VHH binders against q9p7j3. Designs and how they scored, part 77

Target 1, 174 residues: q9p7j3
Amino acid sequence: MILPLFPETQVHVFVYENVSNCAAIHEQLISQNPIYDYAFLDAATILYKKQVYSAIIRALEDRRDEQMKTKTIHSEVILSLSPKTEISSAFRQFSMTKKSKNIVVVKIDSKLTEEEEFERLDKLVEGNRVEFSDEELQKLIDFKVLKKNYKLDPSTLENPLASILSSIALRGYS

## First folded at step 7 (VHH)

Design p26 (framework vhh_5c3l_4)
Fold by ESMFold2-Fast, scan of step 7:
Structure p26 (fold): chain B 174 residues (1-174), chain A 120 residues (1-120)
Amino acid sequence: as target 1 above (174 residues)
Amino acid sequence: QVQLQESGGGLVQPGGSLRLSCAASGFTFDDYAMSWVRQAPGKGLEVVSDISWSGGRTTYADSVKGRFTISRDNAKNTLYLQMNSLKPEDTAVYYCATHSKYGFTDRDLRGPGTQVTVSS
């Protein structure tokens, strides 16, 4: 997707289901292996494509305005998914864990094409790639996790998109 | 090899002040956001404050907002927590913690802690 406010920024988003090596990936992320410089999200936390793109836009705005809390754009994307800008809770809420089974992977500022990035990720992630679409994301979401992360009530759960996007846009300013 | 060492804890009366320090070594300190986390007796971990890699952005838990100030000195590889108007509820072990560049935090990225006791 082309981001209207950041048309020169390369953005690739990949979705993997039935990932068998999340513990190994998590270990590489803790050791800070530069090969793993991506935002690795637990798919249980992502319901819509717009949710991911809203977080990307907020992270890019923070980078533009020299207001990033974290040092990498990818960790800033993870932080930007959270309704509050508290780093530890945001990472705990949205990042992949050793026990994750389905993941969403974001790459920003790639010098590689989407196909080349997929080939690279296919060597790192042992799972089945599925389309980055609302339909596929809705198969992987955990509504209990979503409700907790965005503090949704029963009336909002049937159509949570506007509430989620508002939470991402306002983060810490409301 | 990440090393974090807290200091400055102790016994203080309600309404008093303490300043905690955390000496960091074994990594490039100014590449990392930092947090202060506490654990009261019999309770879980609570994040009280965090600070961006540059020191320009901070966040505080509602329980400490207006009383505590987080800061850092990147030239000295040191994180600080200025604690004012201390309450008995602030009694806890206080830990310095770092956040992974790639979005992960773990107990192994935390210091051994320093005890703060607020009582008369």
Scores: ipSAE 0.588, ipTM 0.806, lowest interface PAE 1.7, mean pLDDT 88

Design p27 (framework vhh_5c3l_4)
Fold by ESMFold2-Fast, scan of step 7:
Structure p27 (fold): chain B 174 residues (1-174), chain A 120 residues (1-120)
Amino acid sequence: as target 1 above (174 residues)
Amino acid sequence: QVQLQESGGGLVQPGGSLRLSCAASGFTFDDYAMSWVRQAPGKGLEVVSDISWSGGRTTYADSVKGRFTISRDNAKNTLYLQMNSLKPEDTAVYYCATHSKYGFEDRDLRGPGTQVTVSS
């Protein structure tokens, strides 16, 4: 996808369910294998496409303004999902773990087409690729995790989109 | 091999000040964001403060905001925590920590810690 505010920046987002090799992927991330330079998110934390896009836009703004807190754009995307700018909490809350079953994968500045990235990721991820859509994300979300990460009240949990987007946009600004 | 070594802890009276240092080696220090984390007796780990790879952005826990200042000297591979107006509640082991470039947390990226005791 091409973002209107960043038309020169290639952005691809992929969703995989029933992933059996999260421990192997995690090991590659620990070894800092450049092939795995993506934002690997736990799908239990993502409810809307707009949630992911808001974090991407914020990370790209921080890169443009030379304000990135982390050294890679993909880790900055993970940080940008958090309502607070505290690095440890953000990574613990949103990153995939060895125990993850469903993942959302973000690639920024790809030199490949979307189809080529699908072929590449399908070799790295042992799971079923599904459409990046609100409908598919809503099948994979854990509402207890979402509520905890964004500090949602029961009354806002029925329609949390505005609260989530505001939390991402206003993080670190009190 | 990440090596982190804290120093500067000790016994201080309420209202006093201490400056903690963390000497880093075994990795490219200025490629990594850094944190100070503490563990008080009988409590879990609390992130006190973190700092961007460049030193340009910082975050503080509400419990220490306005009293503590995190900083780094990338030329010396050293992280600092200036602690002012210390309270008995600040008594804890303080750990230096670094963060993964690819956005995962690793508990093994901490130093051995330095004890801070605030009492009269």
Scores: ipSAE 0.604, ipTM 0.823, lowest interface PAE 1.5, mean pLDDT 88

Design p28 (framework vhh_5c3l_4)
Fold by ESMFold2-Fast, scan of step 7:
Structure p28 (fold): chain B 174 residues (1-174), chain A 120 residues (1-120)
Amino acid sequence: as target 1 above (174 residues)
Amino acid sequence: QVQLQESGGGLVQPGGSLRLSCAASGFTFDDYAMSWVRQAPGKGLEVVSDISWSGGRTTYADSVKGRFTISRDNAKNTLYLQMNSLKPEDTAVYYCATHSKYGFDDRDLRGPGTQVTVSS
């Protein structure tokens, strides 16, 4: 996708369900293997495409303004999903874990085409690719996790989009 | 590989001050954000403060805001926590922590901790 405020930035988002090797991926992330330089999110935390794009835009704004809390853009995307700016909390709330079953993978500033990134990721992730769409994400979300992460009341839970996007856009400024 | 070592804890009276230090080695310190986290007796972990890789951005838990100041010296590979106006509720083991460069650890990389006891 091309972002109006960041037209030169290449952004690719991939969704995988029924991933069997999350523990192996997690081990590679801990060892800081550069092949795994992506934002690996637990799909249980993501309800909308706009949620992911809002976090990407926020991370790119912070990079532009030299306001990044983390040194890498992919870590900054994960932080940007959180309504709080606490790094440890954001990673525990949104990052893939060894026990994750479904994941959302974000790549920013790719040197590869979308097709080449698909081919690379399909070799790293042992799961089924699905469309990055609100319909597919709604099959993978855990509403208890979403409610806890964004502190949603029952009154907002039927349509939480505006609340989630506001939390991401304003994090620390609300 | 990553080594974090806290120091500066001890026993202090309510209203007193302590300065904690964390010596970091085994990684490129100035590429990582750093945090202070604490665990009070019988409680879970609480993130009290964090600081960006450059030192330009800080956050504080509401429980310590206005009393604690986090800072770092990238030339010395050292993280600090200045604790003022200490309260009995601040009694805890204090850990310095970092995250993986990709931000995907399910646990922060932490030191062994230093005990802070606030008591009269």
Scores: ipSAE 0.343, ipTM 0.656, lowest interface PAE 2.8, mean pLDDT 85

Design p29 (framework vhh_5c3l_4)
Fold by ESMFold2-Fast, scan of step 7:
Structure p29 (fold): chain B 174 residues (1-174), chain A 120 residues (1-120)
Amino acid sequence: as target 1 above (174 residues)
Amino acid sequence: QVQLQESGGGLVQPGGSLRLSCAASGFTFDDYAMSWVRQAPGKGLEVVSDISWSGGRTTYADSVKGRFTISRDNAKNTLYLQMNSLKPEDTAVYYCATHSKYGFYDRDLRGPGTQVTVSS
């Protein structure tokens, strides 16, 4: 996808459901295997495509402005999903866990085509690929997790998009 | 691989001050953001403060803002937490923590903790 403020930045987003090897992936991420240089998100936390893109844009802005809190763009994407800039809290809220079943995977600055990244990820992730769309994300979201992560009240739960995007854009301000 | 060791905890009176240190080894310290997290008896884990890899950006929980200061010395592979105006509700085990390079927090990425008790 082409981001208006970062047209030269290659971005790929992949969605996998019914992933059986999350514990193995988690171990590789903790051991810092460079093959796993992606942002691995728990799909239970993602409701909209715009939510993911807003976090990516924020991370790219922080990289451009030399304001990144972490050394990798992918960890900065995960941090950018959180309404707070607390590293531990953000990763606990949004990163995949050993018990995750559905994941969203983000790749920035790939030297590979989208098809080549799919071939790589299909070897790493034991699950079913689905379209990165609001319709598919809606099937995987956990609204209780979403409500807790973004501190949504009953009025905002009916249409949470604006509140979520504002939280991502204004993280650290409150 | 990642090794973190906290020190400086102890018993202090309300209104007192304490400085915690965390010695890091087994990884390139200046490539990672660092956090102080705490757990009070019978309560969940709370993120107290974090600091960017360079030390240029910091955040604080509302409960400690204005009283605590996080800092790091990358040349010494050491993280610090200066705690002023301590309150009984600051009583907790304090852990030094980092993240994996790709954005994951795990028990293996934090130290064993140091006890801080605020009472008379």
Scores: ipSAE 0.320, ipTM 0.670, lowest interface PAE 3.3, mean pLDDT 86

Design p3 (framework vhh_5c3l_4)
Fold by ESMFold2-Fast, scan of step 7:
Formats: C-alpha cells, structure tokens, sequence
Structure p3 (fold): chain B 174 residues (1-174), chain A 120 residues (1-120)
C-alpha cells in the first residue's frame, strides 16, 4: 500500500483468524525477539481498513516530526489507535494477548513484497489468512470492545467510522 | 535481568512534596518508554504518568496533572517523579514500569514499589 504523504514507506497489513499460537507469539514479544518486530493487534478492536491506515499515518507523522513516544514504529502504530496518548492503556486496549483468537499484523519498512512477507509471517502465525478488507474485519470485530475503546455512544454506533478516525487523528484533544 | 528499584517514598503532610526515583538496570534504558503507576489501599492500579523513550513527551492522569512532573535521565538510567501539593488521596504504593519497544499488553512491574503516605 502507498500512503499519499509517505510514498517511500512500505506498508503491509495481514489478517489471521483462528490463531492457535497467540501464547507463543506473546512469549516472543515479551522476550523482544526482533524477528517479531510487527504490530500485533487484536482483531476484536479493528472495524475498518481506514482505522488501521489512520493509525499508521499518525505514527509515521510522529516519526517524521521526531515525536514518537515509543521506540519502534510498530509500537507507535499500536499507540496511535488509542484516543489517548497513554501507553499502557493503548497497549492493553489494542495489542494481541495470549488469549487472542484473531489478529491484525502490520509491517512497516519491510524490504519484502507483500507475498514474501506473507510467507515469512505464515511461519510465525498458526492461523488462517483472510483478506484485509472491511468485510473480513467486520466478521472479527467485538462491538463491545470497540465501543469501550473509542467511547462510542448510541448516536455514533450506526456509523462509527468518522468518530473513530477523528479520535485517532486528534488523540487526546477530543 | 530487568531490574527496577523505586525509592523516595515516605510520610508527608498534605501540601508537601516528595521526589521518587527509579533505578533501572539489565536493559537498554533509553529503548523504553516508562511510567509511574500507583495502587491505593483496596483499589486497582492507576497509571499516573508516562514518558517517551527520549523524555520529550509526557502524559499525566487528570488526578495528578499540574501537581506531578515525570522526567528521566538516560545517562543515569533513572526515572523520576516530582510530586507537589500532595493530597491524602495520593496515598499509595508507587511503582515504576517499563513499556516494551514491541507493544504488548503485559506490564512488567519489577520493583517492590515505594510507599507514599499523605497524612498528618
């Protein structure tokens, strides 16, 4: 995917359902194994492709402006999904856990093609790949989690996209 | 391996000040964003403040904003919390926590914490 303001930045997003080895992946993240340098998101928190792209754009803007709060671009993507800039809450709200079943994986600055990255990631993730599309994401979302994370009220529930995107873009200001 | 040691707690009167320190060892300190979290008697953990790996960005809970200041000295591998205008409701055990450079939900609270008691 090519981002208008970051055309040199390689971005790949992958979706896996029915992942059986989240506990093993979580152990690798705890040990900070550099092979696992991806943003591992719980798919229960992601409703739209634009939600993920907005977080990526915000993280890249913070890197450009030398305002990254976390050390890696991938952890900055996770932070950027949160309407607050508080790191602990953002990671708790959006990161994969050992109990996750479906995950969204983001890779930035890969020198590999999407297909090559899929082959590498398929060795790390024991699950079924599905298309990164709004249709597939809407099968994996947990609306209770989404409502809580973005503080959505009944009036915004019918079309939450604009509210979610503004929360990401304005983090801590709304 | 990862070691965090908090110090500087104690008994102070309302309106007083304390400065907490957290000495870090066993990891590359400036690769990590850090936070101060607290636990009051009978309550859950509350994040009071966090700070970027570089020290350039900070966040504060509404309950402490304007009274507490988080800072770090990467050359000394030390995190600080300056606490001013202390209130009885600030009474808690204070822990420093590190945030993985790979974002995951698990919070690694390695230190034993330091007790802050605000009363007369």
Amino acid sequence: as target 1 above (174 residues)
Amino acid sequence: QVQLQESGGGLVQPGGSLRLSCAASGFTFDDYAMSWVRQAPGKGLEVVSDISWSGGRTTYADSVKGRFTISRDNAKNTLYLQMNSLKPEDTAVYYCATHSKYGFADRDLRGPGTQVTVSS
Scores: ipSAE 0.669, ipTM 0.841, lowest interface PAE 1.3, mean pLDDT 88

Design p30 (framework vhh_5c3l_4)
Fold by ESMFold2-Fast, scan of step 7:
Structure p30 (fold): chain B 174 residues (1-174), chain A 120 residues (1-120)
Amino acid sequence: as target 1 above (174 residues)
Amino acid sequence: QVQLQESGGGLVQPGGSLRLSCAASGFTFDDYAMSWVRQAPGKGLEVVSDISWSGGRTTYADSVKGRFTISRDNAKNTLYLQMNSLKPEDTAVYYCATHSKYGFVDRDLRGPGTQVTVSS
C-alpha cells in the first residue's frame, strides 16, 4: 500500500482469523526474535482500515520528525493506536496476547512484495488469512474492548470512526 | 540477558522527597524506552511514568503528575525517578521496567524493586 504523505514507504497489512499458535508467537515476541519484527495486533481492537492507517501515519510522522518514543517502527504503530502516549497501557490494549484468536499484522519497510510477506507470515501464523477490509474486521471486533480503549459513550458507539481517528490524531494533547 | 537493579527507596515522611535509581545492564540501554511501575500493598501494578529511548518524551500517571520527574542518563545506563511531595498513597514497591522491542509488555523485564514507605 502507498500512503500519499509517505509514498516511498512500503506498508503491508494482513488479517488472520482462528489463529491457533498465538502463544508460540507471543513467546517469540517476548524473546525478541528479529523474524517477528511486525506489529502483531489483537483484531478484537480494530474496527476499520482507517484506524490502522491513521496509526501507521502517526508512527511515520513521529519517525520523520525524530520523535519516536519506541525504537522500532512497529512498536510505534502499536503505541499510536492508543489515545494516550503511555507505552505499557498501549501495548496491553492493542497487542496480541497468548489468548488471542484473530490478529492484524502490520509490516513497514519490507523489502519483500506483499505476496512474499504472505508466504513468510503463513509460515509463522497458524490461521486463516482473510481480506484486510472493514467487512472482515467487523466480524472480529469486540465492541466492549473498543469502547473501553477509546472511552466511547453509547451515542458514538454506533458510528465511532470519527472519534477513533480523532483520538489517534490528538494523542498526547490534553 | 536484561538486568535491572533499583535503589534509593526507604522510609520518608509525608511531604518529603526520594530519588530512585535503576542501573541497567545486559542490553543496549539507549535502544529501549523505560518505565517506573509500582505496586502498593493489596493493589495491582500501576505504571507511574515512562520515558522514550532518547529521553525526549515522557508521560506520567495523573496520580503523580507535577510531583514526580522521570529522567535517564544513557551514558551511565541509568534511569531515575525524582519523587517530591510524597503522600502515604505513594507507599509501594517501585520497579524499573523495559518493554519488548516488538511491542509487548513483559513483566519479566522488571527489576527486583525497591520499597518506598511514606508514613508519619
Scores: ipSAE 0.584, ipTM 0.802, lowest interface PAE 1.6, mean pLDDT 88

Design p31 (framework vhh_5c3l_4)
Fold by ESMFold2-Fast, scan of step 7:
Parts: structure tokens; sequence; C-alpha cells
Structure p31 (fold): chain B 174 residues (1-174), chain A 120 residues (1-120)
């Protein structure tokens, strides 16, 4: 994907359902294996493509402006999804866990093509790759998790897109 | 290999001050954002403050905002928490913690903690 404000930045987003090896991936992340330098998100927290892209744009803006709170662009993407800029809460709210079943994986500044990243991730992730689309994401979302993470009431939950994007764009201070 | 060691806790009267330190070893300290987390008797963990890898950005829990200051000295591999205007409600074991470089929570990469007791 090509972002208008960041045309030279390579962005790849992958969605996997029915992942059986999240515990093994988690162990690799704990050991800080550089092969696993991606943003591994729990798909239960992501409802829209625009939600992910808004977080990516925010993280890239923070990197451009030398305002990153975390040291890697991928952890900054995870932080940027949160309605608050508290690091621990953001990672707890949006990152995959060893118990996750469906994940969204983001790669920024890859040295590989999308096809090469696909091949590599398909070997690391034991699950079924699906299209990164609003329809596929809607099958994987947990609305209770979404409501809690973005503090949505019943009226907002009927059309949460604007509220979610506003929270991300304004660093959740709205 | 990664080690975090808190110090500076103790008994203090309400309105008093304490300065906590966390000595880090076994990793590149300035590659990691960090936090102070506390646990009061019979309660869950509360994140009281966090700080960017560079020290340039901080956040605070509403319960401590205006009273506590987090800082770091990357040359000394040390994290600090200056606690002013202490209240009995601040009584807790205080832990320092690193955040994952790849963005998953890692409170289990924390030190053994230091006890802060605020009592008359």
Amino acid sequence: as target 1 above (174 residues)
Amino acid sequence: QVQLQESGGGLVQPGGSLRLSCAASGFTFDDYSMSWVRQAPGKGLEVVSDISWSGGRTTYADSVKGRFTISRDNAKNTLYLQMNSLKPEDTAVYYCATHSKYGFPDRDLRGPGTQVTVSS
C-alpha cells in the first residue's frame, strides 16, 4: 500500500484466522528474535482497515517529527491504536497474546516485497491467511473488546468508525 | 540476563517525599521505554507512570499527576520516580518494568519491588 503523505514507505498488512501457534510466536517475541519484528495485533481489536491505516499514519507522523514514544515503528503502531498514549495499556489492549486465535500483522519499511513477506510470514504463522478487508475483519472482531478499548456507549457502537478514527488522530484526548 | 533492581522505598509520613531508583543491567537500556507500576495490599497492579526511550515523553496516572515525576539517566542505566506529597493511598510495593521492543506487554520483566509505606 502507498500512503499519500509517506509515498516511499512500504506498508504490508496481513490477516490470519485460526492461528494455532500464538504461544510459539509469543515466545519468539519474548526472546526478541529480529525475524519477528512486526506489529502483531489481536484481530479481536480491529474492526476496519481505516483503523489500522490511521494508526500507521500516526506512527509515521511521530517518527517524522521525532516524537516516537517507543523505539520501533511497529510498537509505535500498536501504541497509536490506543485512545490513550500509555504504553502498557496500549500493548495490553491491542497486542496478540499466547491465547489469541486471529491476528493482524503489520510490517513497515520491509526490505522484502509483499510476496516475500507473505512467504516468510506463512512459515512463521500457523493459520489461514485471509484478505485484509472490512468484511473479513468484521468476522474476527470482538465487539465487547472494541467497546471496552474505545469506551463506546450503545449509540456510538452502532457506527463506531468516526469515534475510533478521532481517538487515534487526536491521541485519544477527545 | 535482564535484571532490574528497585531501591529507595521506606516508611514516610503523609505529605513527605521519597525518591525511588531502578538499576538496569543485561540489555541496552536506551532501546526501551519504561514504567513504574505499583500494587497496594489486596489490590491489583496500577501503572503510575511511563517514560519514552529518550526520556522526552512521559505520562502519569490521574492518581499521581502533579505529585510524582518520572525520569531516566540513560548514561547510568537508571530509572527514577520522585514522589512528593505522599498520601496513605500511595502505600504499595513499587516495581520498575521495561516495555517490549516489539510491542507486547512484559511486566514480568520487572524487578522484585521496593515497599513504600505512608503512615503516621
Scores: ipSAE 0.608, ipTM 0.804, lowest interface PAE 1.4, mean pLDDT 88

Design p32 (framework vhh_5c3l_4)
Fold by ESMFold2-Fast, scan of step 7:
Structure p32 (fold): chain B 174 residues (1-174), chain A 120 residues (1-120)
Amino acid sequence: as target 1 above (174 residues)
Amino acid sequence: QVQLQESGGGLVQPGGSLRLSCAASGFTFDDYGMSWVRQAPGKGLEVVSDISWSGGRTTYADSVKGRFTISRDNAKNTLYLQMNSLKPEDTAVYYCATHSKYGFPDRDLRGPGTQVTVSS
């Protein structure tokens, strides 16, 4: 729960499988309903807890340094997952779609407890909550999507963690 | 109701310049990030440039860095793309697109496109 350099920042991460209402959630997100101010990620793109935390840390660094490229800290988390600096590409790569089945939801700066956020999200998301763990994420990942998003070669697919984390940390530096 | 309408496309010679405009209506323009996206014949969509909701942050594809400039006028609900030093490989249909402040590219929130042809 404690992030290096950001110990006062409240962070909650939720994982839902078999979500049936992604189209309805998507509609609320494009209409900018403030109740939906979360980072809604397609679980097909997330393999490790460290992947999510690295993106959160990068987004918080950009906010601290007044370098955010997006309107909210949550959209900055989505951008920060991408190895590219192009906002639209990052959102297409990592955001939930109308056709998503499993999602990862990130909340930053919550004034609610984790349990209260779960209760709120359970009213918005029609799916089954599962533990935010590497084991559960590995059941939901799409390796074809992961390979494309991070441009992984076959030699790194069996152990891609270091490559993914390097891509997030070195985003925009090439 | 969200509407995006591109204009300014046309035929230009290599090395020439062109300015694209996108008129937006039906949403709070300054709450959304905007992009220019292009599609060359027989190829996929390429994101050319992104601009933040305020205009304070911009990014460019490597293929256009130093040649194209994205800008916006929030008072006029208009997005611009200044294209300089045009090359034949810039030939494409150019679309303006918006993405929600919560990080969602909406394929339904894209204009009909404007054709840019670079040929001598």
Scores: ipSAE 0.125, ipTM 0.531, lowest interface PAE 3.8, mean pLDDT 85

Design p33 (framework vhh_5c3l_4)
Fold by ESMFold2-Fast, scan of step 7:
Structure p33 (fold): chain B 174 residues (1-174), chain A 120 residues (1-120)
Amino acid sequence: as target 1 above (174 residues)
Amino acid sequence: QVQLQESGGGLVQPGGSLRLSCAASGFTFDDYTMSWVRQAPGKGLEVVSDISWSGGRTTYADSVKGRFTISRDNAKNTLYLQMNSLKPEDTAVYYCATHSKYGFPDRDLRGPGTQVTVSS
């Protein structure tokens, strides 16, 4: 997808369900293996494509303005999903865990084509690739996690999109 | 191996000030974001402040905004927390924490902590 504010930035988003090797991936991320330089998100926290793109746009704005709080663009995407700008809290809320079953993987500024990234990720992730679509994401979301992360009340839970996007876009600047 | 060691805690009167330090070793300090986290008796962990790898961006919990200032000296591998206008509710063990540059909670490492007690 081409982002309106960052038309030359390459963005690839992949969704995997029934991942059996999350513990192994997690160990590689802890050891800081550069092959794993992606944003690995728990799909239980992602309801909409626009949620992911809003976080990407926010991270790219912070990079452009030399205001990144984390060392990599991918960790900045994870931070940008959180309505709070506290790094530790954001990572605990949105990052994949050893127990995750479904994941969303974001790659920014890839020097590989989308197909080449597919081939590389398919070797790293032992799961079923599904379409990055609102329909597929809605099968993987945990609404209790979503409600807690974005502080949604019953009135906003029935139509949470605007609240989630506002939380991401106005993170610390409202 | 990553090592973090806090110092500077103690007993202080309400309205007083303390400066906490965290000495870091075993990793490239300026590649990592750093946090101060606290735990009051009988309560959960609270992240009080974060600072980017470069020191260019900081964030504070609402409970400490305007009173606490986080800073770092990358040449000395040291993280600081300047605490002003201290309140009894600031009483807690304060921990220095680091994160993986790829963003995971399991890579969050905390030091042993330093006790801050605010009482009259």
Scores: ipSAE 0.252, ipTM 0.610, lowest interface PAE 3.3, mean pLDDT 86

Design p34 (framework vhh_5c3l_4)
Fold by ESMFold2-Fast, scan of step 7:
Structure p34 (fold): chain B 174 residues (1-174), chain A 120 residues (1-120)
Amino acid sequence: as target 1 above (174 residues)
Amino acid sequence: QVQLQESGGGLVQPGGSLRLSCAASGFTFDDYVMSWVRQAPGKGLEVVSDISWSGGRTTYADSVKGRFTISRDNAKNTLYLQMNSLKPEDTAVYYCATHSKYGFPDRDLRGPGTQVTVSS
């Protein structure tokens, strides 16, 4: 994807459902195996494509402005999904867990083509790849998790897009 | 492997101050976000403060904001927590903690903790 403010930045987003090896992936991420340098998100936390793109744009802005709170762009994407400034809270809220069933995977600054990333990632993730689309994401979301992470009330849950995007853009400042 | 060792805890009267230190080894300290977390008797774990890899950004729980200051010395691989205006409710075991650099919380990447007791 081409981002308006970052046209030279390579961005790939992948969605996997029915993943059976999340515990194994989690172990690799904790051991910090560099082959797993991606943002591995729990799909239960992601409702819209624009939600992911907004977090990516925020992370890239922080990198450009030398304001990254974390050392990798991928962990900065995870942090940028959170409406709060607490780093540990963001990781607990949005990162994949050993019990996750569906995941969203983000790769920034890939030296590989999208097809090469597909081939590589398909070897790491034991699940069914699906289209990165609002339709597919809406099948995987957990509204209780979304409500808690973005502090949504029942009136906002029916159309939460604007609230989510504002939370990501303002992140801890209002 | 990550090794974290806290020090500086003790008994202090309400309104007093303590400075906690955490010595880190076994990893590239300045690549990691560091945190102070605490567990009070009969309570769950609470994140007190986070500090970015460079020390340029810090966050605090509302319960300690304005009273505690987190800092780090990357040349010494050391994390600090300056605790001022201590209250009885600050009584807890304080742990130094880090997270996977790929953005995964690792509760196993904690030190053994240091006890802080605030009482008369």
Scores: ipSAE 0.279, ipTM 0.655, lowest interface PAE 3.3, mean pLDDT 86

Design p35 (framework vhh_5c3l_4)
Fold by ESMFold2-Fast, scan of step 7:
Structure p35 (fold): chain B 174 residues (1-174), chain A 120 residues (1-120)
Amino acid sequence: as target 1 above (174 residues)
Amino acid sequence: QVQLQESGGGLVQPGGSLRLSCAASGFTFDDYDMSWVRQAPGKGLEVVSDISWSGGRTTYADSVKGRFTISRDNAKNTLYLQMNSLKPEDTAVYYCATHSKYGFPDRDLRGPGTQVTVSS
């Protein structure tokens, strides 16, 4: 995808369901294996495509302005999903865990084509790739997790998009 | 092998101060953001403060903002938490924790903790 504010930045987003090897992936992330330089998100936390894109845009803005709080653009995407600037809390809320079953994977500034990234990720992730769409994401979301992460009340939970996007855009300022 | 060891906890009266330390070994300390997290009896984990790998960025939970200061000494592989104006609600086991540059959850890279009790 091409972002209007960052037209030269290549962005790829992948969704996998029924992943059986999250514990193995988690060990690679702990060891900081550069092959795994992606943002690995728990799909239980993602409801909309716009949620992911808003976090990507915020991360790219922070990189442009030399204001990144984390070490890589991919970890900055994970932080940017959080309504607050507490780094470890954001990682615990949004990152995949050993027990995750469905994941969203973000790649920014790929050295590979989208098809080559698909081929690489399909070797790393033991699961079923599905379309990155609101329809597919809505099958994987955990509304209890979403409500907790964005502190949504019952009235906003019926139409949470604006609240989520506002939380991401105003992170640390609201 | 990554190891974190907290120290400096103890019993203190309300309004008192404590300084916690966390000694890190087995990894390149300068490459990791660090956190202080706590768990009060019968409650879940609360992140109280974060510091970037360089020390250039810090954040604090609303419950401790203005009272606690996080800092690090990368030459000594040590993380600190200066706790001032302590309240009974600050009573908890305090853990030093780290997260990787790829943003995974860091609960497996937490120390054994140090007990802080604020009571008369």
Scores: ipSAE 0.015, ipTM 0.356, lowest interface PAE 6.7, mean pLDDT 85

Design p36 (framework vhh_5c3l_4)
Fold by ESMFold2-Fast, scan of step 7:
Structure p36 (fold): chain B 174 residues (1-174), chain A 120 residues (1-120)
Amino acid sequence: as target 1 above (174 residues)
Amino acid sequence: QVQLQESGGGLVQPGGSLRLSCAASGFTFSDYAMSWVRQAPGKGLEVVSDISWSGGRTTYADSVKGRFTISRDNAKNTLYLQMNSLKPEDTAVYYCATHSKYGFPDRDLRGPGTQVTVSS
């Protein structure tokens, strides 16, 4: 995907369901293996494509403005999903864990085509690829997790998109 | 091997000040955002403050805003916490911590801690 505000930046987003090796991926992230330099998100936290795009845009804006809080663009994407800019809470709220079953994987500044990244990730992730679409994401979301992460009340839960996007854009400012 | 060593804790009266330091070694300090975390007896860990890898961005818990200042010296591999207007509620063991470079929650490395006691 090419973002209008960042046309020079290659962005790929992948969704995997029924992943059996999250513990192995987690160990690679602990060892800081550069092959695993992606944002590995728990799909239980992602409801919309626009939610992921908004976090990516915010992370890219922070990189452009030399305001990244974390050293990697991928960890900055994870931070940018959170309504708060506090790092530990953001990672706890949105990151894949060793117990995750469905994941969303973001790659920024890839030197590979989308097809080449699919081939690479299919070797790293033991699960079923599905389309990055609102329809597929809505099958994997946990609404209790979403409500807690964005502090959604019952009046907004039926149509939470605007509230989620505002939380990402403001990140606890208001 | 990653090592973090806190210092500067002690006994202080309410309204007093303390400056905590954390000496880091065994990793590229300037590549990591850092935080100060505290734990009062019988309570869970509370994140007090965090700071970007460059020092340009900071965040504070509401309980310490306006009283505490986090800073870092990347040339000296040292993290600091200036604590002013201390309250009895600030009594805790204070830890410095690194977070994961790749953004996962249960790999924050922390030091052994330094005790801060605020009492009259």
Scores: ipSAE 0.643, ipTM 0.835, lowest interface PAE 1.4, mean pLDDT 88

